# Ledger of designs, part 1: VHH binders against Probable nicotinate-nucleotide pyrophosphorylase [carboxylating] (nadC)

No score or structure here was measured in a lab: all are predicted.

Target 1, 283 residues: Probable nicotinate-nucleotide pyrophosphorylase [carboxylating] (nadC), of Methanocaldococcus jannaschii (q57916)
Amino acid sequence: MLKDYALKILKKSLEYDVGFGDITTNSIIPEGVKAKGVIKAKEKCIVCGIDFIVAFFEEYGIKCKKLFNDGEEAYGNILEFEGDARTILMLERTALNLLMHLSGIATMTNRIVKKAKSVNKNVRVACTRKTLPLLSPLQKYAVYIGGGDTHRFRLDDCVLIKDNHIAIVGVKEAIRRAKENVSFTKKIEVEVSNLKELREALEERADIIMLDNFKPEEIEEALKIIDEFERKTNFKPIIEVSGGIKEDNILEYAKYNVDVISMGALTHSVKSVDMSLDIVRYQ
Structure headers, positions and changes below count from the first letter of each chain, unless a header shows other numbers; Kabat numbers aren't used for antibody chains.
F, E and O are the ipSAE of ESMFold2-Fast, ESMFold2 and OpenDDE, as the mean of both directions, binder to target and target to binder. V2 is 0.75 times the mean of E and O plus 0.25 times the DockQ between their complexes.
[cut] marks letters that were taken out.
Atom coordinates printed by the task and the answers are left out, and those that the model quotes come from them; centres of patches stay.

## First folded at step 1 (VHH)

Design b01 (framework vhh_7b18_3)
Fold by ESMFold2-Fast, scan of step 1:
Structure b01 (fold): chain B 283 residues (1-283), chain A 121 residues (1-121)
Amino acid sequence: as target 1 above (283 residues)
Amino acid sequence: QVQLVETGGGLVQPGGSLRLSCAASGFTFSSYAMGWARQVPGKGLEWVSYIYSGGSTEYQDSVKGRFTISRDNAKSTVYLQMNSLKPEDTAVYYCARGRYYDSSGYRFDYWGQGTQVTVSS
């Protein structure tokens, strides 16, 4: 299913990229030329999206041989392929753009996860819903492949009470109404911006509390409040920290006893892995 | 469920050779990277070699050129051919299933029981 979703996205992207024809390839490459080639990672990376590219190539009659699987650390040749030369050249950029982007996310996520876990073994590093339109499931898959947590996928996956909800009804009433009106199977998460909202979220027993844009010293104070509440009530919410966290400051947050660190940067500030598609043989 | 069983260890003279084998079961072998790590007496575990599911290989600097990792997907077996063995190669060698994203901070997630390799004269 995720592979079918990726295939639909790739086909639609190809449709717009090709328009009425690849005029360069069609004007200079003879019909019937067969080519064999490789996709090469020009820098060390965690591969992500290789099965999406295989499905895409095979849909157009290009035979593939995987040299690496998603989640593996790779450098050099990662996929071998063979088929019609015109077709290969037509598919090249659409395939590389997705593969490079998803591998970039997996590589960044893996590096950051290892960094955070070096000081807090149990912490999860999660992405957010700050994703590209339509590409969210694929970007979140790449975070998962990199060792991160996907967080909620869609609005129907989990209740997340945010600043705009709180502005309308307040923390306590938002949590109470969510508990009354949403299926018992759904977790209730609330984003709090200050210690007053934190206390209200604890009193109403939200399943997950996100400390949004808290400075490290404010997180320390928040954890004291949470620990006291847990000691007195035997209630322990999942604690997430989010907002302004990047690779270069994550250790300032990971050193605290928090369960989850969420970073929009995993999906919106990623650098693509440099890759090429090289024709090795033609006839 | 996952099982990794090493064989081929033993006593060998410096400059000699040994071939370690690891029979894997309980998972789709061809879909996973495999590797070898060793525990030198009195020291921690150190990674020795890695073979990706696609066939590419990596080696620790101290064994590069002397050890060769290979796999046979039809037999669900990974091998470590050890040539030009040195006394400092004396260790318990563990077969392991590879993982590059790790919530535990380790490159491997499942380990065999280990096989002793002793290089002495």
Scores: ipSAE 0.000, ipTM 0.124, lowest interface PAE 22.9, mean pLDDT 85

Design b02 (framework vhh_7b18_3)
Fold by ESMFold2-Fast, scan of step 1:
Structure b02 (fold): chain B 283 residues (1-283), chain A 121 residues (1-121)
Amino acid sequence: as target 1 above (283 residues)
Amino acid sequence: QVQLVETGGGLVQPGGSLRLSCAASGFTFSRYAMGWARQVPGKGLEWVSYISSGGSTEYQDSVKGRFTISRDNAKSTVYLQMNSLKPEDTAVYYCAKWRGSYYPTGAFDYWGQGTQVTVSS
């Protein structure tokens, strides 16, 4: 399960954060003190990761009550908890760091999806593989919770022929070899950087064609070529645009009749949601 | 609407030659890939050869070096030259129009009625 993966990541993060012990908590907080508290969102957000935090807290004997579920819009208190005070303080930053980050991704993704769909109702907004090592499954989960598309997860998920493959083999031969050597169940996507490569990818019938680092005006020209090819052959690949697309320029791309807009920014340029953990001694 | 008419089938002795022709009408011939498939008596269809709109060709392994596919866009005709014929080449041969301009992907959307080729001594 994804929850078990998240728990493993949180435990490893805790090891780095605690080191030889929480010297502040251990020197100040008496043994046996029980506390209750809340995690609160200090700005409106889409919550993501709450079940990961519940699993993490419960692993260390902290009892939790969810006030919101992943995917819900929230502000104020989102989780109640109670347990050993020293333990709560030890877990605090590790828990908040992940929750704030994933909620940031979900919030940004939801905002961008709504923006893109306002001018192109059928477009998908997808993340990429430009993710943090080991955190990729959790970051992609957050994109999904925000209403986005995960794109491929790993190298074995689908074929993606990129610029370095093209430099070695060329577009036509790369697509032909992929079709011959890969299971029929796998889609073949090719990343093209110019109109010549686009024409070659169309002729070889790639399942998905990604227009990589095309300016809006260049996308318009590419779509004319795609339309001409469709009129000639009745063949329509899925059209993805990617590269240099951010929240502030997405409308310039979404206004075109494209199927997918992929943004690395969803995972590499996200702002964390501002959250706090407040404890109150209850005994 | 779309029509594909095969001619040139017949009885031939092992080692002999035969040329099949397929006259196409009802579509812009030069835009589409064309091919030949055969049905051995009592068995399924087996593709034999393809030719793209641009003239690139592909052959099934058992006919490589013996069969040659070609096209004449001005006449809207595709040909299959069959040399060094073997008894196992005995089949009904079908001319087929590809849905697109390139044969490795897509599907055939029209077939002719077929022409019988019998290789027997």
Scores: ipSAE 0.000, ipTM 0.082, lowest interface PAE 23.8, mean pLDDT 82

Design b03 (framework vhh_7b18_3)
Fold by ESMFold2-Fast, scan of step 1:
Structure b03 (fold): chain B 283 residues (1-283), chain A 120 residues (1-120)
Amino acid sequence: as target 1 above (283 residues)
Amino acid sequence: QVQLVETGGGLVQPGGSLRLSCAASGFTFSNYAMGWARQVPGKGLEWVSYIRSGGSTEYQDSVKGRFTISRDNAKSTVYLQMNSLKPEDTAVYYCATYRSGWYEGHPDYWGQGTQVTVSS
């Protein structure tokens, strides 16, 4: 399913990149030259997107042999390929750009997940919907491969009551209206920015409460309120923390008994893994 | 060796239709842009339509809405469906492939051509 989606994106990207023709390759490389080559990771990474690249290459008659699967730690050669030299050179940058980006997300996610779980075994590290247009499913797949949680995909996936909704109708009315008007199958999440909104979300029994832009000390106080509510009512929502959380401060948040830490940086501030494509004449 | 073979030309009345086909061999067809150009006796060569490797198409203004270019990569064939033909469309039609700077040079290879005659 996702592989077909990736292939469509790669083909559209190639169409843009080729324009009216690969003038360098077609003017320099003789017809009928067959080449073998490798895609090489020039730094240690968690590979993500290999099957997308295999599908893309095979669509254009290039034969592939995987040396690593998505989710494996790799350095050096990760994919072998063979086919028409002109075709390989035409596909190179489109293939590498996606592979490098997705592997970057998976690598960052895995590093951060391991860091958070070192102090909180059960915490989930999640991405957000701060993703590139059209690439969201692929970026979220890379988070998943890195050991993270995808969070909601689309607006119809889960109710998420945000600051702008609260500004119009308030926390209580927003939750009440969502419960009335949305299918029983959908979870209701609310972002709260202070302890007053937290108490309101608890009283209305939101399924998930996100503590948005809380400092660590404020999270500690919020958890005391949540624990007291649980003792009194036997109800505990899923607790998510978000906003201002980065790799260098995540331990200040993960040390608390929270269920989810969500970070936009996993998809909007990632560094690509440096990779190359190297070919050798076969024929 | 690259070879392009056009078929489907002929004599047709104004308002009629013809479908031209071009069978390509000697290169990886799916990787290259393909096009059609025409030459009227006494006039220069005129570009008609173009289809990129990814499938996007371009048309000369005089044929927009009347002609449709398409390709079948499995058969290494490019087509030109010509509808609402006019006497002015009378020409030899050439299939061409583009491997270097599009519209900054001549086609890399073209076929022998097929005659289309539109007359009453």
Scores: ipSAE 0.000, ipTM 0.073, lowest interface PAE 24.7, mean pLDDT 84

Design b04 (framework vhh_7b18_3)
Fold by ESMFold2-Fast, scan of step 1:
Structure b04 (fold): chain B 283 residues (1-283), chain A 119 residues (1-119)
Amino acid sequence: as target 1 above (283 residues)
Amino acid sequence: QVQLVETGGGLVQPGGSLRLSCAASGFTFSSYWMGWARQVPGKGLEWVSYIYSGGRTEYQDSVKGRFTISRDNAKSTVYLQMNSLKPEDTAVYYCAKDYRYGSGTFDYWGQGTQVTVSS
């Protein structure tokens, strides 16, 4: 199902790229010439998106052989293929752009997850909804393949009470209305920006509390309040920290006993894995 | 694999001072809250003090102003400086590691060190 979604995105990208045809390939490569080739990772990576590329190539009559699966650590040849030379060259950049990007997300996520878990073994590293339009399901899939958590996908996935909701009705009323008006199956998460809002969220029994834009020093104070509440009530929310967290400062947050660290950077500041596609003329 | 080893206990006269040390190993010391608890003869275990990973401190009311908790992350060691000791402070003192996310609830304890305040 996700493969079919990826295929639709790849086809739309190809329409933009090709227009009336690849003028270089069509003017230079004779009709009916077959080629075989490889996609090669030029740096160590966690592969993500290989089945999307296989589906894309096969849609256009290119035969593929996977050398690695999504989630595997790879270097060198990752996919072998063969088919019409003009077709391969036409599909090349569209295929590589998606594969390089998703593998970049999975590689970055895996590195950051390992880093965070080195000081907090039970922490989850999650992405956000700061994703590229239409590519969100694929980018979140890459985070998952890298060992991260997807967080919510859509507005209907769970309740997330944000600063703008709080500005209108306040923390307590927002949580009460959510509990009253939303299915019992939905988790209620609230973003709090200060200790007053934290206490209000605890009193109203939010399922998940996000400490939004707290400094590392402020996390310690917040955790003391949460601990006191747990001792008194035997109630323990999931604690998430978010806001301005990136690879170079994550250890300042992960050293505290929090359940989830959410990072927009996993989807909006990723570096693509360097890959190439190489072909030779074939029978 | 987690080990907590207390030293520094002993006999002291009322009004005297003692410094307890706790050498920790087997976990990332700087990331956890540490504390001291004591077992007073005829009473249960009671917490004495907590020190947060960032160095903030909390004390039981009966020891406020007299006891000081501190930590040295480079040495993976927690200290308890005890001043103006009273006979009521006589107890076995235990070093303890925080259970989970800043809870102030302990999951590992040392062997204990005896503090006796008597003339």
Scores: ipSAE 0.000, ipTM 0.097, lowest interface PAE 20.0, mean pLDDT 83

Design b05 (framework vhh_7b18_3)
Fold by ESMFold2-Fast, scan of step 1:
Structure b05 (fold): chain B 283 residues (1-283), chain A 121 residues (1-121)
Amino acid sequence: as target 1 above (283 residues)
Amino acid sequence: QVQLVETGGGLVQPGGSLRLSCAASGFTFSDYYMGWARQVPGKGLEWVSYISSRGSTEYQDSVKGRFTISRDNAKSTVYLQMNSLKPEDTAVYYCARSRYGYTWSKEFDYWGQGTQVTVSS
């Protein structure tokens, strides 16, 4: 379960952060003080990760009350909590770092999905595998909550023939070997960098073709070749566009009849949502 | 622009019941938390109850089981049903609005003018 995975990651992060003890809190805050507090979003956002934080807090005896669920648009108080003051202060940064990051991904994804779909109603906006080690499942969950597509998770989910594979065996041979050696259940995707490789991928009947680092005018030319091939053979692959696509230029790509736009920026260039944890009462 | 108008206050005997209403105008009522607070003679304001935009409720311990908060989004009205009233419930009752919900910090941004509730034999 994803929640259990998140809890394990949070506990390991806390272990590193605490080291030999929270010397500030332990030297200043008396034992037995109980506190009530809130986590507050200081800017409008799509919340993501709330159930992970609730599980984390409850693991350490902190009682929680959700004010919003993952996927909801929020501003202001999003979570109320109550428990031991020393414990709350110890957990604070670990909890906020994950919540702020995941909410940032969901917020950015939702904004970009709406932008792309305003011009191309059927396009999918997808993340990539350019993710932080161990955090990939959580980052991809945040993309999903924002309305995006997760793309493949692991190397065993789908065949993706990349530039380094092509450098060794070429496009035609790479596709032929993948078809021969991989289960019939697996889609074969190839990323192509020019029109020659596109024609080779079409001829070998790749299931998905990624136009990698194509300029908008090059995509237009590529789509003409794809349409001509479909007309002759009655075969049409899924068309993905990737490479150098950001929020400020996505409309230049989305205006074309492509199926998927994939963006590493959704997971590697996201701005965290600004949040705070505020103690509001103590005794 | 934003207005909250309380009605339903009055004199009631101990053990009696009273229903307060708060008519809201000037905003999208269904988007907001609504609540009630009271000012006891000679004491400060104390929170009584709130209801979220989705209908989740919370109560002060001293009124739990006796008071019920509810809302009618079609009428832009919030209610407080007060049962088993005690002399210590005597107070001016205020309706209040919050965008962000009631936390223990009492984050209400608009208040009504108040309605007097007197519990006396």
Scores: ipSAE 0.000, ipTM 0.120, lowest interface PAE 20.2, mean pLDDT 86

Design b06 (framework vhh_7b18_3)
Fold by ESMFold2-Fast, scan of step 1:
Structure b06 (fold): chain B 283 residues (1-283), chain A 120 residues (1-120)
Amino acid sequence: as target 1 above (283 residues)
Amino acid sequence: QVQLVETGGGLVQPGGSLRLSCAASGFTVSSNYMGWARQVPGKGLEWVSYIYSGGSTEYQDSVKGRFTISRDNAKSTVYLQMNSLKPEDTAVYYCARHKYSSGWRTYDYWGQGTQVTVSS
């Protein structure tokens, strides 16, 4: 399914990019000229999106040979291809933009996952829903390929009670209403901003509690409260930490016994992998 | 200074196995693309296998399922495990470091080679 979704996105992107024709290629390259080429990663990366690009190229008659699969560490040539030169040049930027972006996400995620797990072997590093419109499933796929957790995909995947919900009904009532009105199959997560809200979420047995924008010292105190609650009730929610966490400070959070660290930066502050597409004419 | 030294070649009967070793110095093996190529008598040089910095591997079609490339980063050594050897595998085997430039894969350093002979 993701491959078909990616193909639809790539085709719509191409439609915009081509407009009324590739004036450079169509004016310079004769019809019927064939080319062979490679897509090359100019820096070491975790490849992500290669099957999407293969599907896209093959849709337009370009024959491909993968040199790497999604999730592999790569440098240099990652895809070989051959076909009509005009077609290749038309598809180039659309293909590279997606491949570079998704590989950037997977590379950043893998680096951060390894860093966090160096001090907390069981922690999950997750993305959020701070994603580009329509690209969310592909960006979350890249996080997954990098070794991260996708978190919820859509509003219907999981209940997530946020500050604006709490502003209307409060923590306790929000959790109670969610339990009454949502299928038993759905987890209930609540974002808490202070220790009072944490205690309320514990008492109402939320499945997941997110400590939102807690300072390290506040996390330590929160974990003491959670541990005491577990000792008294034998109930332990999944503990997620989010807000203000970046690659350069993640160790300050990962050192605590938390289950999940969520970072919007994995999808909204990623650097693309530098890649090129190089061709030669063949007869 | 970059050096590659191959060992492990020899005479083996058809269906037998050999393990080639390539001792690398002057660079970090895990940070480079490493491969094996062979010079078959009466033919040109042909690539056999390569291993990328992340550990993924690729093989020439004629050796897939029979040969396995691996590395030991602590020992700075690349290996080629050759199983189910055939007379046509008889060649001088070279360890090489790959370089990617201008969209083309090239070898920028070679070992001296080690002879593998498959005969009865």
Scores: ipSAE 0.000, ipTM 0.108, lowest interface PAE 19.2, mean pLDDT 85

Design b07 (framework vhh_7b18_3)
Fold by ESMFold2-Fast, scan of step 1:
Structure b07 (fold): chain B 283 residues (1-283), chain A 121 residues (1-121)
Amino acid sequence: as target 1 above (283 residues)
Amino acid sequence: QVQLVETGGGLVQPGGSLRLSCAASGFTFSSYGMGWARQVPGKGLEWVSYIGTAGDTEYQDSVKGRFTISRDNAKSTVYLQMNSLKPEDTAVYYCAKGYRPWYSRTGYDYWGQGTQVTVSS
């Protein structure tokens, strides 16, 4: 089903890109020319989205041979293809844009996961809902392929009590109302911005507590409160840290005994992998 | 084609040691977590140990302190060093590949054929 979702997005993107026709290809390339080519990664990466591109190419009659699977470390040729030259050239940029972007997310995620786990073996690195409209499922898939956690997908997946909810009803009432009105199958997560809100979330037994925009020294203080609460009650929520965390400062957070580090940067500040599509012969 | 081949099993006396090896092929070994599970005759499959891509390890309580899992990515091999063996450790030991690249603690998609370990005097 995710492959079908990706295919619909690629087709709609192509429709916009083609407009009234590929005037360069149609004016230069004769009808009926068949070409063979490769998609090449110009830098070392974790490949992500290759099956989406295969489905897209095959939809337009282009035959494909995968050289790597999603999640594999790759460099050089990653996909071979063969078909109508005009069609290949028409599809090229739409295919590469998605493949390069998703591979960029997977590559960044894998690098950060390895970095965080070097000092905290059990920590999960998660993305957020700071994603591109409509592309969220594909971007989260890329985080998953890179070894990260997807966090909640949609508003109906998990309760997440945020600053604007707290501004209206407060931490305690928000958690109590969520527990009363939401199915027993749904976890209750709350974002806390200070130690007072942390204590309130602990008292109400939130399943997950996110320490939002805490500095590393403030995380240390928060963990002391959490440890004391666990000692007295035998209850410990899942602890997530989020806000202002980037590749260059993640170790300052990962060194603490936290369960999850969530980073919007995995989906909103990623660098695409540089790739090309090269025609290797034609007839 | 994914293949996992276990070696190193055999007969050993209580208190003895064995080192199991699992040679993997057909996938990018360094991208996946690996595990060991065992099946005692007449019982179900029991998970023994896990090693992640970052070298993080987990053990079943009954083997903790006695067994050590390790991996050699250059050789595409995972190992299980078994010390202070007990008659209760007698089982067929299976090597397993995690199904999810980079984070595969939650399940396995390929299993080896198994190697017999017998602890008896």
Scores: ipSAE 0.000, ipTM 0.262, lowest interface PAE 16.3, mean pLDDT 87

Design b08 (framework vhh_7b18_3)
Fold by ESMFold2-Fast, scan of step 1:
Structure b08 (fold): chain B 283 residues (1-283), chain A 121 residues (1-121)
Amino acid sequence: as target 1 above (283 residues)
Amino acid sequence: QVQLVETGGGLVQPGGSLRLSCAASGFTFRSYAMGWARQVPGKGLEWVSYITSGGSTEYQDSVKGRFTISRDNAKSTVYLQMNSLKPEDTAVYYCATDYTEYKYTYGSEYWGQGTQVTVSS
């Protein structure tokens, strides 16, 4: 469960941060002071990770009231909380760092999904496996909350034949071996870098073909080859485009009749949402 | 003005025992929760045990059943009885104040200078 996973990460991060103890808070804030406060989004965003923060705060005896749920558009106060002032101050940065990061991913994903769908209603926008160590499941959850696709890029979801596999055995043999050694229920995806590899992947009936680092003109030519193959054989794979695609050029790709656009930028080039934690004395 | 002085450390063989003492002065000892933390060379601090002003105790899982914390309010002293010592117990042990509920322990107001415990044959 993602909540348990997030809580484990948050607790370990907190333990590392404490070290010798929070000497500032402990020297300045009297024992027994209770505080009430809010977490505030200082810019418009899609909230992601709020339930992880609630679980984290409640683990340390801080009561929470959600003002927004994951996936909702928010600005201003998003979470109310109350509890021991020293505890709140100790938890503050660990909680904000995760919440700001995940909300950043969801916000960027939602913006890009809307942009792509403005010219291609049926296209899916997907993340990749270019993620931060330990945070991958949480980052992929944030992409999902933003309206993106995340599940197809797990090792257990489908076979994904990449350039390093092709370098060893070639396109045709890689697909043949995957079909022979993997359950018939598993989809086989192959990443092709040129039209020769595309034709080989089509001939071997790969379920999904990723056009990797193709220029727009090359995508147009690839789609003609795919359409001709479909006309001759009645077989059409799912078509994914990837490589070098960013928010500022996605429309050049989305205008083509492709099924999926995948972008590493959703997880490796994200900007955190600016948030603060504001404390008031318990009333 | 506030002072915590640890004593009782030393070299001991695996399976041996040591009792650490922490003499406190400069504050109302009976009103504070007291605890022990340890630092292995090259590692961060690890909480070992605490005792509340009322005498309730908690222990880290790795020392549970082997270590016992106690206090003497008349002497303003907290103790850590360490039994069945293991090589991994080798660390500098620090006395600390200001434990509330275990769940809310986030640091200490006052720390001692530390006492070295070395477990080796």
Scores: ipSAE 0.000, ipTM 0.075, lowest interface PAE 24.6, mean pLDDT 82

Design b09 (framework vhh_7b18_3)
Fold by ESMFold2-Fast, scan of step 1:
Structure b09 (fold): chain B 283 residues (1-283), chain A 121 residues (1-121)
Amino acid sequence: as target 1 above (283 residues)
Amino acid sequence: QVQLVETGGGLVQPGGSLRLSCAASGFTFSSYAMGWARQVPGKGLEWVSYIYSDRSTEYQDSVKGRFTISRDNAKSTVYLQMNSLKPEDTAVYYCAKEVYDTSGYRTFDYWGQGTQVTVSS
């Protein structure tokens, strides 16, 4: 379960953060004080990770009430909580760091998806595997909540023939060997860097062809070759474009009839949503 | 460390033939595209031909039908067979190895020292 995975990550993060103890809280807040508070979003966002934070707080005896669910647009109070004051303050930064980051991904993804679909209704906006170590499943979940596509998760999920594979065996041989040695249930994607490799990938019937680091004008040329191949053979692969694509240039790519635009920026260049944890009252 | 050593250049009469060889070391030869480029005084450096790891080839229009590029992966050597040579083919010929730039595009930027080809009556 994803929630259990998130809980394990949060607990390990907390162990690092606590170190030799919360010296500020322990020196100032008396033992046994109970507090009520809220987590609030200080800017409009798509909430993501709220159930992870609830599980984390409840693991340490903090009672929670959700005001929004993952995927909802929110501003202001998003979670109410009650419990031991020292515990709440100890968990605060670990909880906020993850919640702010995942909500940032979902918010950015939702904005970019809407932008791309404004000129190409059927296009999918996908993340990549350029993710933080160990946080990849959570970051990809946030992309999904934002309306994006997760792409492949792990090396065993889908065959993706990349530039370094092509350098060793070439496009044709790589596709042939993958088809021979991998289960028929697995999609074969190949990343091509020029029109010659594109033609080879089409001839070998790759399921998905990624146009890697093509300029917009080069994509137009590639699509003509793909359309000609489809007319001649009645074969149409899924076409993905990737490399150097960001929020401020995505429209230059989305205007073409491509199936997927993949962007590392969704996970590696995201701005966190600004949030706070506020104690409202205590006993 | 990549090393490329060109041999086979020399003086030849118009209509003659030469075979250039490039001995490569320091990388897995069979995995990379190899090419030949030439520099004519005043023209700058121009691509002549390249051969991919799958043995598919491309040629500059001015040499198409006269030059043939080939490779021997067992010997880590790329060849350029030059037939029907013209005075305009006089140049220093360089062997080049494929690399990937920071954006993932194929480029050629490991160059040999070159071998002089002179076509003169």
Scores: ipSAE 0.000, ipTM 0.077, lowest interface PAE 25.4, mean pLDDT 83

